VHH binders against FH protein interacting protein FIP2 (FIP2). Designs and how they scored, part 21

Target 1, 298 residues: FH protein interacting protein FIP2 (FIP2), of Arabidopsis thaliana (Mouse-ear cress) (q9se95)
Amino acid sequence: METSSNLSSMVRLNIGGKKFCTTIDTLTIREPDSMLAAMFSGRHAMCQESKKGYVFIDRDGKHFRHILNWLRDGVIPSLSDPDCSELLREADYYQLLGLKDGIKDSRKEVGEVEAELTRIDIIKCIQTERVRFRGVNLSGIDLSKLDLSLVDFSYACLRNVFFSRTNLQCAKFRNADAEGSIFHNAILRECEFTSANLRGALLAGTNLQSANLQDACLVGCSFCGADLRTAHLQNADLTNANLEGANLEGANLKGAKLSNANFKGANLQRAYLRHVNLREAHMEGANLGGANMTGAIR
Key: E = the ipSAE of ESMFold2; O = the ipSAE of OpenDDE; V2 = 0.75 times the mean of E and O plus 0.25 times the DockQ between their complexes.

## First folded at step 10 (VHH)

Design p64 (from f1 with F100Y K105D S106T; framework vhh_gocatamig_d2)
Fold by ESMFold2-Fast, scan of step 10:
Structure p64 (fold): chain B 298 residues (1-298), chain A 121 residues (1-121)
Amino acid sequence: as target 1 above (298 residues)
Amino acid sequence: EVQLVESGGGLVQPGGSLTLSCAASGFTFSDYALAWYRQAPGKKRELVARITSGGSTNYMDSVKGRFTISRDNAKNSVYLQMNSLRAEDTAVYYCATPSYTDYLDTWYDYWGQGTLVTVSS
């Protein structure tokens, strides 16, 4: 379906129920290589028209005004750290590289170490069959949408790296520092995260089936809608983590720390919850059918 | 909306040839990479061939020299010419494209419904 007419540059957007009106120029000029620009370049774009007069995008519309202000005026908003993280999440989804860079630059502290390799360097390494990046500093680079399956990032510094829609099946992150990294909709099936630091990482919509997260720091992580079936979470620290609507069927959480963790609407059928303190976890609407709670505190 | 429609599948004898086609709509075809994947019974889906917006091609080892991927931007179509077919090539073949224009990305977000290829006597 066409999302624009030959006679008008105006477009009306419905972003997760939030309505916005803008122009094709606003959506395409500042970030011409973005997914958002691709949707509105006057072609049979990847937009879906859900109702008359509006282009519907199934995303959280809370911060979309900031995206439009960036696209229109080049303004990086001054926001709290949680709101910046939410905006960065949306910027990553739309592939607004300039906005992503602007937000990251505004969050950088003077004196932080620069990444040793660029996105292009990583692409060249993968083309030459180099799959080992052990102990390499890659903090802040964009590795979204690459095929990084089987790569070894053990002991690497990956703080605030973008891995949105990246194929990381069977990749290794043992003892890696991936604090604040963005993994939206990434494939993390059978990944090795043993003893990794994922504090504040965004893993919404990820496929973490059978991933090994033993002894990992998952403090403040978002797993909304993630698939964690048969994952190994033994002794992981899930303090303040958000697992609302996550699928943890058959997952092993033995000895995991769940202080203030949100499991609202999560599927915990046949999960192993031995020796877990459930008192401080939010379990409203969680499905615990067949779960092993031997030695759990309720 | 993005639509990918595969056709050309069927029953063919070992050593035979078959051409699959994928008709695309809902995006500016010439700007996007396209790929053919296949899934055999009881196996995981695997990448068979890929063609970039610039026309560069890549193939899995077992089909190199036998299969050729090509595109026709005027017809919004991608093709997979399959020669010297083997029983091991029996699978449902899927057409796929990413949800963005960055030609360096290897991730695929949109899939067709698939077309069945059966290689047997």
Scores: ipSAE 0.000, ipTM 0.121, lowest interface PAE 17.9, mean pLDDT 80

## First folded at step 12 (VHH; framework vhh_gocatamig_d2)

Design k1 (from f1 with S99V; at its last look DockQ between E and O 0.28; V2 from the best seeds 0.00; counts 0 for: pae E 13.6 > 2, unsure alone 63.6 < 65, grease 27.4 > 24.2, SAP .713 > .668)
Fold by OpenDDE, look of step 12:
Structure k1 (fold): chain B 298 residues (1-298), chain A 121 residues (1-121)
Amino acid sequence: as target 1 above (298 residues)
Amino acid sequence: EVQLVESGGGLVQPGGSLTLSCAASGFTFSDYALAWYRQAPGKKRELVARITSGGSTNYMDSVKGRFTISRDNAKNSVYLQMNSLRAEDTAVYYCATPVFTDYLKSWYDYWGQGTLVTVSS
């Protein structure tokens, strides 16, 4: 009789094509404030549809097993630095704060240079007038959901910093190292990223309207669904970048490196694509109406 | 619900001064930046001045030295002191704030209804 009650709590998940089975308890107990807990705690109507099939989450399922294992036993996986970064992105997406903290702590043990400031320190600073974090090491800290507009992060070390859902309007990141940083759904309007290193950064869902990304390293970045209208991307390296569904209307991509860049479904209306090589770019479904393609290699 | 209510607009002579006020409600005022925008007839809306939660300010070039944005967190209000007003400053002025909504898990810009400033001799 105890076996039937366990079946009623079973949840089937499809994460980006990878199928998982788990229980409601697994999803709701360890991280009660997470997205997964919210989805399956019965607070939202989504619980009724779960009885009839797989709940689909449009995310990479590569590390989802680690997420489930964390939720089950609270063990932080031992992963390579790249995989750890990927897992952190997923943990951030699902708002798994415990997992995020655990991963960060595990990295500290591996000799990563500790951030000079804590989140609390930063909050205190931004409450004061004329805050500058120029050249500061803030690697690995969580700055999510903060208003950091107009803050100067130029030359700062921002590796693996969480900027998800932050307001960074008009912030400066000139020559900043933000490799692996997470900007998911952040406001980045008119930001200055000139010559910044954003390798592997998550910029999906961001508003980058009129941002200056000239000469920035954007290798492997995700801009999925991002607003890049009138952005300056001159000479930026977008090798292996994902710009699926991004709005690049009026963006300047003159001289940008676009090898294996994904522009599927992207809006490139009136974009400046001068002197770009599009041979290896994925342009399926991209709207190029009115784009300036002078000197472009197709 | 986030609400922004502008006041203080009116008719003023060139060279005159005016102070706009915006009363905010429905969010933690001290946590968010505030801005003044303006829209002149036949023109696009433009950012005039912005003040961050920490008190840092930014101004459009044409108003630098003439306009001052300030905030009073105790009163949930933002102000725009406008001095040395010019005919080209004639516009509807809007108060705005980006607010993160936990419900929508996104940042949204909220706007007031605007207040008309007319600079005319």
Scores: ipSAE 0.030, ipTM 0.559, lowest interface PAE 3.1, mean pLDDT 87
Fold by ESMFold2, look of step 12:
Structure k1 (fold): chain B 298 residues (1-298), chain A 121 residues (1-121)
Amino acid sequence: as target 1 above (298 residues)
Amino acid sequence: EVQLVESGGGLVQPGGSLTLSCAASGFTFSDYALAWYRQAPGKKRELVARITSGGSTNYMDSVKGRFTISRDNAKNSVYLQMNSLRAEDTAVYYCATPVFTDYLKSWYDYWGQGTLVTVSS
């Protein structure tokens, strides 16, 4: 870019310690309804802060270059599934609907099954009638920012669904396939996930108090910092799950598979850990005060 | 502007009854589901009951058989009839509707200011 004349529109970003330089046009034109467009439209205090130096955003900056390239050129990056899921989480945070749709479209081109209902269909159903979406394929759709409390998704196919900022209190997911779904800022208190597939789901920081995850597949899930107090995790498969800093006070993990699960700094006070193998887990700094470990391997 | 105004809270003895009301404005009331939530002192907010525009209802387990949610589309109002009240029902009760929010608006659904229900002798 040109040196002196382009500096008047330049924006300096610090995304979780990674520094970027771009333009107001880049941040506002392709995704005009995004959080970034709102922040830098010139009518927001954040736009004024950008003229004073680096604007800090407390997010992981690892994939932010892909967001900028989308905003610049409309390019959908070709990423491995783990990296694509992380990018989708950031795209959801910034409300980059075009990027989310573009990633969804590229997955359809490589053979991913098409969702049977649209977001508009779901909205009409929940606004007019109590509905059950049992057994329906909703994979890849955006269900963010809806009140889906008490909705029944049992047996549904919900792979890579966006549940960000969704009220799912007491919703049912029994036997549902929610692999890779994103629950950023979702409310999941007292959800029913019995026997659900949540492989690789992003639930970090969520409220899962008293949720029923009995027999669920939680392989590779992120629960970092999540609130799992009094959750039911009996016989759940937590292989490779990240529970770092999670609150599991009073949670029932009887018979759970904990291979390579990360409980670093987790609160397991008064947890039920009967018949688990704790030697396979990372327990550094975990608080086990009052936990019932009868039959546990330590 | 969407507005939800709760009323009908108060002090009641255990085993007593109380009816909460929520007056709604600023949207086509008959098109939307409505819910009652509550938040007890020191506890997190929890769903109590939900009613769709078509009249279908859902309840949390602890209030089933004791609480009844209803709506009156002519008065743009939703109600919560609370019978057989217990000390653990003491909370601020909120009316809510699940509408979309714009990027620049609140992260949550529209909520009322709440009405306090106290169950004590």
Scores: ipSAE 0.000, ipTM 0.265, lowest interface PAE 13.6, mean pLDDT 81
ESMFold2 (binder alone), look of step 12: mean pLDDT 79; pTM 0.789

Design k2 (from f1 with N58D S99I; at its last look DockQ between E and O 0.02; V2 from the best seeds 0.00; counts 0 for: pae E 17.9 > 2, SAP .7 > .668, off the site)
Fold by OpenDDE, look of step 12:
Structure k2 (fold): chain B 298 residues (1-298), chain A 121 residues (1-121)
Amino acid sequence: as target 1 above (298 residues)
Amino acid sequence: EVQLVESGGGLVQPGGSLTLSCAASGFTFSDYALAWYRQAPGKKRELVARITSGGSTDYMDSVKGRFTISRDNAKNSVYLQMNSLRAEDTAVYYCATPIFTDYLKSWYDYWGQGTLVTVSS
């Protein structure tokens, strides 16, 4: 009789093509404030459709087993730095705060330089006028969902900082090191990222309209679905960047490095693509209407 | 529902002063930045002033020293004090706020209907 009750709580998940089976309890108990808990706690109508099939989540399923194991056992996996970063991105996406904290703690043990300020410290600071974090080490801290508009982070160390869902409109990141940082769904309109290091940063879903990314290192960045209209990307390094579905209407990409950049389905209408090399760029489905491609290598 | 309602616009002589108000509702006012935009006839909408949730302010260069943005969280209101008004300040002024929407999992800009400011002799 106990076996039948367990079947009724089974959940089938398809994470980016990878299929997983778990239980409602696994998804809802350990991290009750997570996205997964919200999805499967019955609070939202989505639970009824799950009985008939796989619930699809359009995310990379590579590390989802670690997420499930965390939810089951509360054990932080031992992963390489790159994999940890990837897992952190996923943890952030699913709003798994415990997992995020656990991963961060595990990294601290590996000798990562602790942030000079805590999230609470930052919150206190931003409540005061003309807050500047210039040159400050804020590596690894969680600044998600905060209003940090107009804040100056220039020259700051922002490695692996969580800026997910943060308002950073008109913030300054000149020469900042934000390698591996997560800006998922952040508002970054008119931000200054001049000469910033954003290697491997997650910028999917962001609004980067009129942002200045001139000379920025954007190697391996994800801009999936990002709004980059009229952005300044002159001489930026977009090697291996993913700009699938991004809106780059009117963007200036003059001199940008685009080796293995993915522009699948991107809007590049009226973009300034002078002196770029597109030979190794993936341009399938890209809209180049009215783009200035003078001097571009195709 | 998020609502922004501008008021205070009108006709003013050059050199005159005017205070715009924006009443906000439908969101936690104190958590969000606010901005004033303006759109002159035949011109693009432009940012005039911003104020963060923490009270930090930024201004367009042409209005620095003349305009002051402020907020009253208790009244869910943002204000734009405009002094030394010029003909070029003639525009429809809009109040705006970026709000993160959980249902869309994205930020969305909310706008008021605007209030007309006319500076003319």
Scores: ipSAE 0.256, ipTM 0.702, lowest interface PAE 2.0, mean pLDDT 88
Fold by ESMFold2, look of step 12:
Structure k2 (fold): chain B 298 residues (1-298), chain A 121 residues (1-121)
Amino acid sequence: as target 1 above (298 residues)
Amino acid sequence: EVQLVESGGGLVQPGGSLTLSCAASGFTFSDYALAWYRQAPGKKRELVARITSGGSTDYMDSVKGRFTISRDNAKNSVYLQMNSLRAEDTAVYYCATPIFTDYLKSWYDYWGQGTLVTVSS
């Protein structure tokens, strides 16, 4: 006989004949408003699962691996346009709003502002030690999966740039405009974002340890599951930002604007929350152990 | 010697217009981005507008649609056309450019002395 155990059990799925195994946590945590979360969270009644049986879903399983990888670690797949459209249709069916937004942002019309350099140009520049990226317009280009550590993008126009899985450790973005840029699973440790515009950027799953985001515009950013340990967020504008499940241990948020910011389940242990308004934020399940909240509105 | 010289500031009524100019010397102007910053009394300096070497532009949200940055590489000049001015636009405006210095192998932000814009009835 088994006593109650929460959300760690294996789930077997049959998606149109394709078989998958995952966990309740995977299906429920990243996209809590999805159909999958509703099916497995106890929010809706569902048929009793067999001990070793499969839960069948009458959908094309062709792209379901991408859905699971999104749910597991926030990865937006790099797919051709036809396959991306098919995945978008499945994301719509399962009500995976975060994945839909990530796919649409990755497919957004390239050429809103033509970039001054191409991906090939950047690769060639990195191979020569004479590299100039300060103040250039690289909007819309694909810089994913490159090693751009220590590169200086300060003052650059980087709107809607694809930085997914890019090594940007110690890169500089001071006063850069990176509105809408996609950083899924990028390494951003010790990056300089002072006064950068990151409005609407997708930073879910990123490694932002010790990054400097002081005075940055982070309005509407997704940091879901991001690692922000010891990040500098003083006076940053986090209005409407999603930090659900983010790790902010030891982060400095002194004076940050937190209007409607989502900190559900975030780790704020030993964070510096001086002079912030926590009543404006959604703090359900946040861990505030050892946090410095001097002068905070609670 | 890098020099940035701003001009065109002054007193203007709400709803009025001004054109700020910045004359640059001492570096290869066409290679670098230029920016306008402003600083109101008691406030931090903030980026207003930026133009890349290739001519692409960005603006802070509060000035979009009202301000236009432009450059003339033949005259080594950058401009800020300021329309529909509001009291909140009152500030000292600075022209700036980040320049790579071979001696220090580092980027430095060079600034002009600033030009005062006052929006008052």
Scores: ipSAE 0.000, ipTM 0.164, lowest interface PAE 17.9, mean pLDDT 79
ESMFold2 (binder alone), look of step 12: mean pLDDT 82; pTM 0.818

Design k3 (from f1 with S56D S99V S106D; at its last look DockQ between E and O 0.36; V2 from the best seeds 0.00; counts 0 for: pae E 8.6 > 2, unsure alone 64.5 < 65, grease 25.1 > 24.2, off the site)
Fold by OpenDDE, look of step 12:
Structure k3 (fold): chain B 298 residues (1-298), chain A 121 residues (1-121)
Amino acid sequence: as target 1 above (298 residues)
Amino acid sequence: EVQLVESGGGLVQPGGSLTLSCAASGFTFSDYALAWYRQAPGKKRELVARITSGGDTNYMDSVKGRFTISRDNAKNSVYLQMNSLRAEDTAVYYCATPVFTDYLKDWYDYWGQGTLVTVSS
């Protein structure tokens, strides 16, 4: 009789092509406020199709085993820095706060400089005070889902900060160090990222319309599906950047470094591609209608 | 329930001035920041000005020096004084307040119905 009850609680997941089996309890108990808990706690109507088969989540399944293990036993995995970063992205996506905190704590032990302010401190500041975090160390903190519009983060250390789904309209990041930061689905319209370090940052799904990214280090950044219309990308380093499906209509990429940049399916209509080297850029399916390519090396 | 009611919109000539008002209710007004947003036809909504509970102000660059946001806690009201109006300022203007129901998880913006500002010769 106990075996039948366990089967009824079994959940089959397909994470980006990787299949996993787990239980409802695993998904709902340890992190009750997570996306996974929300999906499987009965709070949301699961599609009828999900009852008979695998629930598909369009995410990289590479580290999902670590997520499941965390949910099962609360153990933070020992991973390399790159893998930890990847796991943190996934943890953020699934809103696994405990896992995020655990990973961060494990990194602190490795000598990461603690943030000068907590999330709560930031929230209080944006409500009550003129919000200037110029030169402040906020590394590793979670600022996701906040309204941080018009905030000045110039010269701040923002390494590995979570900005997912944050409103950052007209925020300033001049010379900020935001390496590894997560901006997934954030509103970044008219932001100033001049000379900012965004190496390895996740900017997929972001609205970067008319943002100023001039001279920014964007090496290895993901802009998948991002709105970069009329963005200023002059002299930006987009080496190894992923701009698959990005909208770059009217964007200014004059002098940008585009080595191994992926523009597959990107919209580059009326973009300024003056004096760029496209030899090593992946341009398959890119729309270059009306683009200014004066001086471009193809 | 949080309520925001905008007023003061209208037709104005370029270079003219207009003052928008927003009456707020349903929350402790003095504890929260307030903002003005605008949405022009065919464009996305954008933040224009923000004022903290402490009275500190921030502005988008295009309105700096022309617009002034202020608040009157006794009247539960926020204002936007708009001077030197331009055609590009034409939009529906919305009053908003960010309310953090859970500091650890999420924020919520409450919006009014908006008031139309038309700048035309």
Scores: ipSAE 0.016, ipTM 0.435, lowest interface PAE 6.3, mean pLDDT 85
Fold by ESMFold2, look of step 12:
Structure k3 (fold): chain B 298 residues (1-298), chain A 121 residues (1-121)
Amino acid sequence: as target 1 above (298 residues)
Amino acid sequence: EVQLVESGGGLVQPGGSLTLSCAASGFTFSDYALAWYRQAPGKKRELVARITSGGDTNYMDSVKGRFTISRDNAKNSVYLQMNSLRAEDTAVYYCATPVFTDYLKDWYDYWGQGTLVTVSS
């Protein structure tokens, strides 16, 4: 809306039959890591197509105006629960993490959480003397964008916690229940997740290098684009997990359950895949160079 | 206005020692934790050590036993004593405080400019 907005190319979008007009700057600046930013930043051929006609996206356009208003002005819409859930689904599809966080923050302002400590309590504790939250219930709280490195969450109840963009380097989650928690772009390097419940957790874009996930429940997790190099995944349950584009080079998956796991485009070079069942996994484009497949079921 | 000013960096030989200092102002120093981070060229910033307002300390594994973080509340200062320095410790070292006034900012709200530590023979 200054000189830079006058320089931005106009783009026409057709979202499931609904037509919108906006600018490249709108689609790329507020959420630079989004799918929309990737489509229109010049990293793909799509930028040229917007000049000749509409770029079609096969999604429901009912709430797309709210996405554009977020990208334009940072506005979080006030929506009913059904409409808000629908918008959250679209925000997840486009990888609009800022919008997702904003919607969830807005809903928490009117809802109740059953956590023993608030975000402010955690901030005070890590600044004073307590770096251990073993066995506490922190379900539903927002711990995003904090430095929680080296913190001990072992045995904690962490259901639906927001850890987006949180530094959790070397944090401990042994036997923790983190079902449904959001770790998008978190740093989890060398974390301890032994026997943790991470069912349905969102770990897209995370750095999990050398993390210990032995015996963890990872059922239905998203690891899209995650860095799992040299991670320990022995006997982990990855049933229905999405590892599309993940880097698992040198990871140890001995005995892991891989039923319906999606490894499309994943790097499994030199991975240890002994005694795994690959028959029901989706391996399109996966790189298995040098992988140890002894005892694997094909 | 929160301000953090690092000093004490320099060139040292492997096995040498160096003490970094960070002078803080603009907040009630005794209420907050302080941390040292470091960033080598082309690498991501990483935690080195943290000290709480009560004096409890934490260190990354690679520096345990070699580095000591301390604080002096009377001088509003935090220190990092670095012993047995290795080439891998070469980095710009930053003092930081987690005074969170904006949920949209990453990890720490306030950072110093950093002080360069170079370990080479």
Scores: ipSAE 0.012, ipTM 0.449, lowest interface PAE 8.6, mean pLDDT 82
ESMFold2 (binder alone), look of step 12: mean pLDDT 79; pTM 0.793

